# Designs tried in a protein design chat: miniprotein binders against q9rrp1. Part 14

Target 1, 274 residues: q9rrp1
Amino acid sequence: MASLNSALRTAQHVRTATRGALLWGYEQKLAREVKANGKLPRHLGLILDGNRRFARAAGLQREMGHSFGADKAHEVLQWCLELGIPSATIWVLSTDNGSREPAELAHILSLLEREARQLAVDPRIHANRVRVRAIGQHDNFPPQVLAALNNLEESTAGYEGMRLNIAVGYGGREEIVDAVQSYLRTQAAQGATLEQAAENLTPDAIGAHLYAADQPDPDFIIRTSGEIRLSGFMLWQSVYSEYYFCDVYWPGFRRVDFLRALRDFQGRDRRFGK
Key: E = the ipSAE of ESMFold2; O = the ipSAE of OpenDDE; V2 = 0.75 times the mean of E and O plus 0.25 times the DockQ between their complexes.

## First folded at step 8 (miniprotein)

Design p3 (at its last look DockQ between E and O 0.18; V2 from the best seeds 0.00; counts 0 for: pae E 12.9 > 1.5, pTM E .716 < .8, placed apart)
Fold by ESMFold2, look of step 8:
Structure p3 (fold): chain B 274 residues (1-274), chain A 81 residues (1-81)
Amino acid sequence: as target 1 above (274 residues)
Amino acid sequence: SPERLERILELAEMLLEYIERALKLAGDPELELAKRALEWAKLLLEKLKREGNPEIQERIEQLARKLEELAQKIEELKKRE
C-alpha cells in the first residue's frame, strides 16, 4: 500500500546507507595502503581554513564555524596518534585579524581557553606522552587564556612522545622578527658589537632562535578551503615542505581526506627517488 | 539548490553530534555552547522543512526527532543546575 512519497523515502534511505558503506570501505582500503607504505610526515603542518565560509555557506553565525573547527582539530589529533605521526603544528589564529570583529575574536579566545584546559586533562595526551606547546605572540591575550596555555605546556613539558604545537597569535614574519631580536640580544649579552653580530649571522643562527627551534622542520603541510597559498605559515621552516591543498572547509575535513593527503605525500617521495 | 541543502543537512547532523558530546561533559561552558548549537540547529531544521525535497525527507525527519530528544535533555539539565 505504499504511496509514491513512501516509496521515494524508502529508496532515499537505501541510497544514503549504500553511499555510507561504500565510503567506509574506501576509507578502510586507503588506511591499509597508507599504513603498508609506512612513510609518514615527521612533522605535519595544518593550516585550518574555512571555518567562517563553512558557517556563511549554511547561513549561520560565524561563531558556530569556529566551534566545529575546534572539534575537528580533536579528530585530527586522534588520527595523528593512531598513525604515529611524531610532530604536528596546527595554525589556529594568525596575527592578522583585520577581517574579524572583537566579538568573534573574543569567542575564538574563549574557545581556545576551554580547549587548552580540556587538553591538559585529556587521557590521550597523557597516555601518549604528547608534549604540547603554544607558539606565537601571546602577551596581549586575556590572563585566563594565558593561564590555560601555560598550564597545558607545564603539565606536558617532560613528555617525549608526540609533539603538538598550537600556533596561536602566530605570523611567520613576526616569528622571524622575534628570532632576529633574540639573536641580537644573545650576541649583545656575549659582548659582541653590532658589526660582530652581523658577521656571525647565518641561516642556522636565525633558525636556532625560532619559536620551536628544537623540532625538525615540517616536511608536509595541508591547507584546507581551496586556497593555494601559505599566508606565512612557518615561513622560515617550510623551505623544503611538500604541500597539499584540500578544497573542503576545515569543519568538513574527513578522515578519508586526511588519508588521501598522506597517500599523495607518499607518492611524491616515490617520484623524487626518496 | 540540492548542493546547498546537502551542506545544511551535514551541518545540522554535526551540530547534533556536538550537542551529544557537550551533554556528556556536563560543564557550564559546554552546556552554554550546546544551547547555542541547539538554537542554530532549530533554524537549520526550519530551512530544511521549507526547502527540502523527497531525496532528503527521511533525514529531515530523523534530524527533527533527534533534535527534540536533545532539547528535552538540555531542559532537564537546566532545571537541575
Scores: ipSAE 0.000, ipTM 0.242, lowest interface PAE 12.9, mean pLDDT 80
Fold by OpenDDE base, look of step 8:
Structure p3 (fold): chain B 274 residues (1-274), chain A 81 residues (1-81)
Amino acid sequence: as target 1 above (274 residues)
Amino acid sequence: SPERLERILELAEMLLEYIERALKLAGDPELELAKRALEWAKLLLEKLKREGNPEIQERIEQLARKLEELAQKIEELKKRE
């Protein structure tokens, strides 16, 4: 009996090790295929969903799910840099925070402060000249969080490498409203009447006043958690985006899952409404 | 539930595979992520040890051994920096 259990243990160890090695070999093959194709998104959108569900499934506190989600964002940044993706927007926090427990929101904001401080001194950010911006409505953020975001933006403002947008306090309807308000203020500063401002209002005029308007629209949007919706993420800019819904919680999102998404994008014919 | 324990175990095994990959890329910023992943995998392991059943006990013992081997390998890499 003891010899049979030892043999079964050894067979399971070999099976698990073989499965890990096969998965790694597949990931390396897939990375080569994605790189060899060369068709990458110019702007990648990421909807970070499933942190709470990940924590619950692992029987961890909700806070740990958000911590793991933050660490996963650093991995995805690395993967974007390695592939040469020029721009990325990651959705960390929506405007609809009113449904979150105050303690959970405080934890997310404390994580955002920590991650912003880490990115501001991250050798990868500086070596790759990554320009980081926070996009969204931040007026109600704690002063220490605002200071950390501003320091990150200022420390990277002169960089012409990859563009990284961190969407925090972000909503797609709110962004359109802010864009229209910014347009109207610009028209008023030029001495335009309200009637003239209305006549001059075009889709391009709104587009010029969106967050990160100096970047191309997202070519590809990945959402985790198995939820098949955008929830307002880049609502204006996503008109011609390709979409990929991954049935993996964000903290569980792997390099192989990312490469599968990019391979799926590479196989798509982008018709742009034709 | 048995299904919850299986999900915890699958997550710990996924973290293990991540650490093994990150350590294979020795010298990359992934070493810090490997350290964090190890801490998480250890937390999941301690949960599995407390809540585990005889059906998964062997996989828990396998996870524990592999995480200890990876922890030693991480500490050896830290001593070379």
Scores: ipSAE 0.000, ipTM 0.225, lowest interface PAE 12.8, mean pLDDT 84
ESMFold2 (binder alone), look of step 8: mean pLDDT 80; pTM 0.756

Design p4 (at its last look DockQ between E and O 0.06; V2 from the best seeds 0.00; counts 0 for: pae E 9.8 > 1.5, pTM E .746 < .8, placed apart)
Fold by ESMFold2, look of step 8:
Structure p4 (fold): chain B 274 residues (1-274), chain A 81 residues (1-81)
Amino acid sequence: as target 1 above (274 residues)
Amino acid sequence: SPEKLERLLELAEFLLEWIERALEQAGDPELKLAKRALEWAKRLLERLKREGNPEIQERIEQLARKLEELAQKIEELKKRE
């Protein structure tokens, strides 16, 4: 009986290891297929949703969900670097989060400070010359958060590799308002009257004043948590974006899920001969 | 449900990996979160032991050993405070 119990335990271990190897093998096969196709997003948008629901489903405090979400963002950065995706925008905190409990908001901002400081010294950022920007409205952030974001931006400002935008305090409607204000300030500095500024207004004029106007519009946007809506993410620039709505919560978003989304993006060209 | 058990295992593995990384970066806020995460990892592991099947038993045992390792690290860090 002792010999039989040991044999059963060994057989169980072999089956578990075999299943793990098969899952790894599938992921590697999918990665090769995505790379062989060669079409990748030039600017990937990521709506990081489901942190609270992930924590609730696991019986964890909601602060843990946000911490896990931050760790997942590091994983996705690695995946983007491995594939050579040239630009990504990650939506971390929207402007409509003001209804959150103050302790939760304080925790999210503390995480943002920590993650910004960690990115500023991350060897991957510097080795790959990733230029990092924080986009959104930051006027009401605590000074230590602003300092961490500024340090990260300044320490990477000269980099010409991948562009990473961290959308924090971001809303698409607010971005459009900021762009119009910036446009009007430019027109006023050039001596334009209000009537002339109105006549000069075009979609391209607004586009030139968006937060990340120096980057191409996103061509692919992934939203986790099964929500089929954009909630104002890159509202102006997403007009021609392809969308992928994934049914996992952000902290549970795996590399295989990411690769499936990219394969779907690639298959859209196959359907239309592009 | 085998799929539900597999997701619970993946969550447990994710949680223990997060605790380990958090302890490498330990400041006062991260140690507090790591301690709470350890408590939830214990509850999740207890559920897996109750609801698990022979197919996943070795993974449950691996998680239990990792949890004990991390608990020891947290206790060591608390004494340095």
Scores: ipSAE 0.005, ipTM 0.353, lowest interface PAE 9.8, mean pLDDT 81
Fold by OpenDDE base, look of step 8:
Structure p4 (fold): chain B 274 residues (1-274), chain A 81 residues (1-81)
Amino acid sequence: as target 1 above (274 residues)
Amino acid sequence: SPEKLERLLELAEFLLEWIERALEQAGDPELKLAKRALEWAKRLLERLKREGNPEIQERIEQLARKLEELAQKIEELKKRE
C-alpha cells in the first residue's frame, strides 16, 4: 500500500509539473503571436467583477477577494506595459456599490487608499511615466482616500507614458450628467443663454466634458465573472468598443486569459457601424 | 464557536487549494500571489491552532502539512528564477 501511494503522488507531481510547463509554453507562444500581430487596443477597458464570488468559491472572507483583486490589477498593469497598450481604464467601484454592506465598502475604500499610496511610489509607474487618474464621483469618499488619490494624480500629472484611469465611484449615467453639467457651466461662463447652450449641445460637446476626454474611446472592453453586460461602464465611449466576456473571476484572471482576449480582439474586423 | 472554527478551516482549505492551483498555472505573477496567500494561510493556521479544539486538531495538522508542501514548491520555483 505505501509504495502505491508514493507512486500515485509522484505521478500527480509529474502531471502537475508537466501541465504547468505546457501552460507556460502555450502562454509564451500566445504572447509572441499577440506581439507579432501588433494590433493592440489604443484604450483597454476592464470591468473587474467576481471578487466576492472568488472569495465565496474560495471559502474566503469578502475582504480577501478584494485584496487579491487589487493584486491582480498590478499584474494587468504590468501586462499592459509589456505589450505597450497606451491607455487603460479599470473599473474598481461603481456608484451602485454604495448599496454594499458598510463594512465591505469601508474595506474597499481602505484598499483603494493603500493601492493609491503604493502606486504613487511604484518604480514601474515612474520608470514608464504612467499617468494615473481616478475617474468617478468622489465627494463622499473618506478624506484620507481622497488625499491618497489626489497625491497619486499629482505625482503622475506630468507623465506622457501609459494612461491609467481608475474608475472609482464611477457610473456611466452619472458621467454623462457630470459632462452635461460641466458643459452648461462652461457655456454660462462664456455668457451663453440656456437657449444658446441647448442649440450648441452636440455629441462632441458632451464627449469633450467626459472624465477622460483627452483619451481615445475604448477599443476593447474585457469583463470578468461570466456576466454578459457592461453595467454602464464607459456608457458613452463604448459605442464602437469590442467586447470580451471572460468566465473567470477577477482574482483568477491569468496572463493567458488576457492574451486570449487580445488575440480575439486581433481577429475582429472593426466596422464602426459600416 | 464551532461554526466560526469550521468557517476558518474552510478558509484555510481553500487558500491552500488556491495556492496549489496558482502554482500549477505558475507564471511569475501567480507566484507572487501564491507567496502572499501562503503568508495568509500561515497566519490563519496559527489562529486555528490557538482557537482550535481537539475535534479539529487532525484537520489543522493536515492543513499544516499541505502548507509546508506548498511552501517548498514556492521556494523551488524561486530558485528557477
Scores: ipSAE 0.008, ipTM 0.263, lowest interface PAE 9.5, mean pLDDT 84
ESMFold2 (binder alone), look of step 8: mean pLDDT 79; pTM 0.753

## First folded at step 10 (miniprotein)

Design da0
Fold by ESMFold2-Fast, scan of step 10:
Structure da0 (fold): chain B 274 residues (1-274), chain A 82 residues (1-82)
Amino acid sequence: as target 1 above (274 residues)
Amino acid sequence: SKTVRIEIRGDDPELLKLLAEYIERALKELGPNVEIELEVDGKTLTIRIEGVSPKLAERIAKWLARLAKELGLEVRVTVEEK
């Protein structure tokens, strides 16, 4: 019995030690395959889902889930920079805040302020010439949050490296409405009547007035938490996007999950290339 | 006396190969009387383990099921008695 218990204890220790080696080996294999293929999303969309459920599953406060989610966003930004992904949009906060407790919303906004200030001085942002922009509707945000977002945008506005969009106070239908309003204001400034504006309206005209109009449409969108829907994320731009749905909650999203998603994209893109 | 047969299914044959190597190394620690046969066929990794007690067979099956679940893989375990 003692000999069997010793063998099982050794096997458990070997399992723990070599499981890391197995995952590391798989991750390295995926990284080599992704790099060898060379095809990357031109614009990666990320729907960050599962912060609350992650915290609940871990027996932690809900607010800690959002903090872990922010940490994960920094890791994923690093992975995008390492691979050379040209553009990414991350969906942090929806326009639909009706289901959020006031204290939770206040915490998310405080975290957003802190993260925006951190990114503005992050050496990775400046060394890689990352242009960071907040997209969405921000009129109801506290002045200190708006100041932090504005500072981040202004300090990176001249960069032509990676494009990073932080979708906050964002909804796809609201984006389309904002685009139409922007289009109509442009037409009015040019002296157009309503009838002329109507005649001049095209899908390209709407596209030109979307938040990230200077970037290509997202060609790959990843959603965590296993929910198989986009919930209006980049509603107009996602018409031809490939979708990947991962069952892992956002704070638990691993580099192997990211690389596996990219390899899957590379297989689809090669097979269904247009 | 007991044979444990485990089938692990997944979409990535390369993950199944790495998993097979890992399992082989781990199970060799159980000693020379344990016979291990591993086969990767497309999207299926089949593991046969012979020369184990009923209690050890059950423990190995549970360990493999947990490992496969952590890797996002589907598992079927069959315990055969001779």
Scores: ipSAE 0.000, ipTM 0.365, lowest interface PAE 11.6, mean pLDDT 82

Design da1
Fold by ESMFold2-Fast, scan of step 10:
Structure da1 (fold): chain B 274 residues (1-274), chain A 82 residues (1-82)
Amino acid sequence: as target 1 above (274 residues)
Amino acid sequence: SKTVRIEIRGDDPELLKRLAEYIERLLKELGPNVEIELEVDGKTLTIRIEGVSPKLAERIAKWLARLAKELGLEVRVTVEEK
């Protein structure tokens, strides 16, 4: 029976090693196809969905899913840097917290503080001259979280390599309201009446007052978890974006999944672009 | 004694070379009487396996054909009696 047991163990080793080599080889094929095409998103949007479901599927506590999600965000940032994607916006926390327990929200904010402090001293950020900006509504965040985000933004403000926006406390409708308020305050400072401000209001005026107005609109948006909706992500800017919906949960998002999304983007006829 | 010849065609010689190295390592585990010859020539990886039973030759051919197709490569398998 030793010869049969040996053959079965060899078959299992071959299956396990074959899957690893297959994934690696397929990834290399995709990377070559993406590089050969040369067309990359000018501004990549990422909706990081599925942290809780990933943890549940793995038999882990929900809080662990958010930690794994943060680790994945670091991996994806590296892939963006390697390919030379000029801008990315990563949606990590929405304005809608109604489905979250207070303890889960507290954990997410604590994790955000830790990640922001670590990113501020990350050699990759400084070596690649990545300018990091936190976008969203932050007034109700704990002071230590605000301090960490402000430090990260200030320590990278002079960089011109890659632009990375971390959307926290972010909602598309709230962004539009903030843009309108910013526009009206600018008009008032210039001595405009309400009637003149209304007459001067254009889509470009709203666009100029959005959080990342100094960057191109996202031309490609990826959402994980298989949900086929944007949930208000970059609501104003995404009108002409291409969308890709990936079935994997964010912590399970692999480089091969990322490259497949980019190859898909390269095959699409973009209807309109700035 | 059966000889299995497998031809794998692809556009990337570097991928074919790495695939050859991977296959060689795996096939050396199959037994002391298995002779393996691998050659990369431009866009073709040729694998010759000798000293295997008919059932083992068929298994190896199916595994390698599956691996190659999953990598998006074209594959041709030939089993010959000597």
Scores: ipSAE 0.000, ipTM 0.103, lowest interface PAE 22.5, mean pLDDT 79

Design da2
Fold by ESMFold2-Fast, scan of step 10:
Structure da2 (fold): chain B 274 residues (1-274), chain A 82 residues (1-82)
Amino acid sequence: as target 1 above (274 residues)
Amino acid sequence: SKTVRIEIRGDDPELLKFLAEWIERALKQLGPNVEIELEVDGKTLTIRIEGVSPKLAERIAKWLARLAKELGLEVRVTVEEK
């Protein structure tokens, strides 16, 4: 009986090892191809979709899906650092919370506070000189969440390495409205009339007042969970972005999926001309 | 002599190409008299193996079916007698 159980265990280990070895080999091939090509996104956008569906598929509570999603974000940050991607924006929480229960929203904000505090003292952040900023509308966040985000931003503000934006309370339409308001307040502070402000308004003026205006526009955006839309993510800045839609849920997003997306980006035409 | 034909279907053509190369290298270790033909067409990998005994053909078919299933890929195996 023990010998039979041992044989079944061995067969399971061989099956798992075979799958892992094959995927590892493929992943290493992709990594070599990506590095050999050398072209990386100047600014990578990530739409982290599928936390709830991942938890449901695994027979787990929804709240655990958000925790797994946070763990995955740490893995992906490491992959970005390994490759030398200079800027990334991750979309964690939308302005549209109408479908979320108050308890779920409170859980997400509590998780955000914890992750921000942990990231602020993360050796990877300081060793790689990562500048972290939270972008979005934060005025209604609990004071402890705001304090954690502010501490993370202040402790990394002087860094010149990778730039990481955490889009939280973020919506593309709201960003554009905030940019216009910021532009108008700047014009007013300079003594411009409303008519002068209107005449001075250009696309570049709006661009200069967006949340991450000091960074290049995202040239590549990845969305998980198979939804073929951007849902307003970096709506103004993404007009010329390449995009990649992955069918896996965010917590299930593998390094091989990441590398395959980058290889796809590297194969895209720079410009299609006649 | 038996011919083993295996069709493996999946959503990643690049994974199927990598899998084809890996399988070809593994099966070539069986000797120079084993003829292996692999073709990737879109989302389908077709493997044809000739020059094997009936017992070896069955063993190879089972191994490839298990490997494909472990990777979450759809598999169909056909054994043809010549």
Scores: ipSAE 0.000, ipTM 0.433, lowest interface PAE 10.5, mean pLDDT 82

Design da3
Fold by ESMFold2-Fast, scan of step 10:
Structure da3 (fold): chain B 274 residues (1-274), chain A 82 residues (1-82)
Amino acid sequence: as target 1 above (274 residues)
Amino acid sequence: SKTVRIEIRGDDPEMLKLLAEYIERALKELGPNVEIELEVDGKTLTIRIEGVSPKLAERIAKWLARFAKELGLEVRVTVEEK
């Protein structure tokens, strides 16, 4: 009877400990393998999808989903810093707000203001010399939101450690239009006619006028929520990017999910026969 | 004594190797009369347990199968008379 009771306790320990310990051990093994491989994205794109659905699935108010999403963005920034990823762009708010309730949009903008002010004084940002830039169309944002974003950008402008772009009021088609307008204004300032500007236009000229033109194009893009599309994210720059689609909602995105995505990226660049 | 064979299939060989390590460690607590073989071959983890009574074999097989299923893995259990 004692050996049977001992076996029952062993099986209970296997069930309880193996689930938690196995997942933790798997995460540690993934981290070691990602580090050992050494190949990391030069510029990581993140489409932060699923805040609303996460809140709905958990029986929570919509506003809590956006707050948990912001917390997750801070965790993922830490993981990027730990691994030494040189550039990241996170897509927080699209230009297409037609389906959003005014109250939801107001809440997202208030949260953005708070997060921007918080990030501007975050010791991680300054210790790791992270240059933070908000990209997108901001002309219609409330003045307090613009002030918070400008303060964050100015307080980090001299840093060269990591580049972090926060895409807010961002859309790929709108970025291309802004790039063309910027190009045309530059040509006009140099005395070019419209015809000369048209003849001087090249893909490189458009690329030079994109929001993050001083950084390499994203080589890896992760989207959460199981949606298998980019929705125009970095539309011009992503032509040669690798894509990874994760089924979890953004606030539920775990370090193990992040490491699996990076391992997948590393595997895509392997040559048969090495 | 009966032999219990458990085959666990999954698309992640790394997860199967970690699962094998955790199972081997836990099952060694059953005592010196229990012999355990674990093999990871690509997408399959095979566990063979010998030196157990029929009732203990049934319990071990049931818990391991349920546990692997909760991890989203496919499980096949066979009990062989030796």
Scores: ipSAE 0.000, ipTM 0.195, lowest interface PAE 14.6, mean pLDDT 80

Design da4
Fold by ESMFold2-Fast, scan of step 10:
Structure da4 (fold): chain B 274 residues (1-274), chain A 82 residues (1-82)
Amino acid sequence: as target 1 above (274 residues)
Amino acid sequence: SKTVRIEIRGDDPEWLKRAAEQIERLLKELGPNVEIELEVDGKTLTIRIEGVSPERAELIAKLLARAAKWLGLEVRVTVEEK
């Protein structure tokens, strides 16, 4: 019943470590500790921040930072799959693009199209049965970008493995507004008046109409680049989340940084057992 | 100081030479205190770069990995601190 995916047999290995064998030893110790503990986030949120600052620190153009950020997202997806994290939401592009040059935004959207098309045929996605969904407001995206995102969603829609949400054109306030609109349309379809809809409104009713309502709320959220705020990321769902703020820029986020964040989360989980 | 060691494997000497030329052009911009060694052994190009900042070393590794992927080449990158 099982088949071999020949594309996985010759995976290219690219490894970068800051202190050779010493860092590798520390990383392996952290990995063993994380696996031995056994508690993982049920739904991991990732706020990808610092692409532009990483490029600036390295003396390069801003557009290159976004490409390196995409490369890092693939590495982190692999780490999630290796550990068996059941759900992840990555925040790639917000609703607020007012400070971006048109050329930079065009580059980000072209990169998004390319990444979506690559993920749709990625052996890791299909072998691990990852269900990929784009969440957010997409009405103003170019048609080719929407086609790429829709193809990725359709090609993975039947999978029951890891859930991966790519938040693009995403804002927490916009998500809540969309949820309320969805709730009101459901009430209207049932013949409810505005007063009846108001009486029937509960926090659970809003929760049921959020973008990823079929998944558990995120229990752990990591933001890179040292900004100590969520900026509206999963605003409704994150009320009971644990938060981890890492000072590294997203393209510089290392496996040891990821493992340290998970170890911190596990320390919080183990408070009840003390 | 960081040392970047890059191993590029390919079956076509012309592809390996193009990779080496791109790296050489990039390194000319790093200044006179950067040490570089290029070695070809069989179908493997080994590049060692010394005297770069941590951010620059990570970036060189990422750029070369991307270039090799677009060329269909196998790449191994190691970054060491002294």
Scores: ipSAE 0.000, ipTM 0.205, lowest interface PAE 17.1, mean pLDDT 77

Design da5
Fold by ESMFold2-Fast, scan of step 10:
Structure da5 (fold): chain B 274 residues (1-274), chain A 82 residues (1-82)
Amino acid sequence: as target 1 above (274 residues)
Amino acid sequence: SKTVRIEIRGDDPERLKLLAELIERALKWLGPNVEIELEVDGKTLTIRIEGVSPEWAERIAKQLARLAKELGLEVRVTVEEK
C-alpha cells in the first residue's frame, strides 16, 4: 500500500520532470548556437569548486561529494572531446591543505590514485590521443599516488591530440616561484652572474619555465560554486583570460551550464571588425 | 538514453524515506534532463530514472549502492531499454 508521503514525493517529481524538460529544450538550443558559432577556447581552465558544499546541500556525506566531483570531471572531459576543445587544465587539489582533516585528505588522495589509474586505461583517452599531465608540487604525495600519476603521463606522453593537464598539489604562487627558480638555475648553468640573470629576465622568460609552457595560455577559465576569484589558478598565464563564474557546485555542473559558459565566451569576443 | 529502475528493500520504512529524500536532492542537481519517480511501498523503495546516458546510469547505480550500504539497505538495479 502506498503511503501519503510517497504520493507527495511523486507529485514533487512531476514538477522536477517539467523543469527538466524545459532545461533539455534550452540545452539543445544552446548546443546549436555554440556549434554554429564555431569559436572554442584554445585552452580551457576549470576550477572544480564546491564538492563539500554540494554534499551538505544534497544531504550527502562529504566523501560522496568528492566522488560525484570525480564523476563530473569525466563528463566534462567527454563534453570537451565532443566539441573539440584542444586543451584543458582542471584544478583538482591545491597546495594549501593545512586546514583539511587528515582523513579527508587521505580520501582525496586515494580517489586521485584510483582516477589516475582508470584514466590511464580509458579507451576515450587512447582513441582521442589525449596527452595527460599532472602539474603541481608532488613531493609529499604517497608513493602509490605518484606511481599512478607517472603511469598516466607515460602511457599518454606520445599523444598529439587533446592536451589535458590535471592540476594537483597546485598553487599559482608556487608555480611562479618554481618558474623563477628554474630560470635562475638555467642562467647559473650558462655561467650568468646574478646581475646578468636580472638583465635577461622578461615575462617570456618566466612563461618559458611554467609547468605547461609548451601549451597556449588559457583563454577561458570557469569556476563553479559562486566564488568570484581565481585563488591563484594559472596566475601568470591567466592575465588576459576571460573569466566565467557559475553559481552551481561542481558536482551539479550541468551540460547546459557548460554550454551557457561557452556561448558567453563566444559573445564576449565578438567584434564588428573595428 | 535509458530507463534505470532501482528497487531498494529495507526493514525500516523511515530509512527508505530518508534514502528517497537524499536521492531526490542529489539527482535534482546532477541531471538537468533526468526525470525521477520515487515510490515507497512498505519495505520497498522503487526509483525510476528517465533520460540518462549509459554512463550516467552506471554512475548513479554505483553511488546509490554506496549510499544504501551506508544506510544498511539491500539494492537491486535493473536497466531497461525501451
Scores: ipSAE 0.000, ipTM 0.177, lowest interface PAE 16.5, mean pLDDT 77

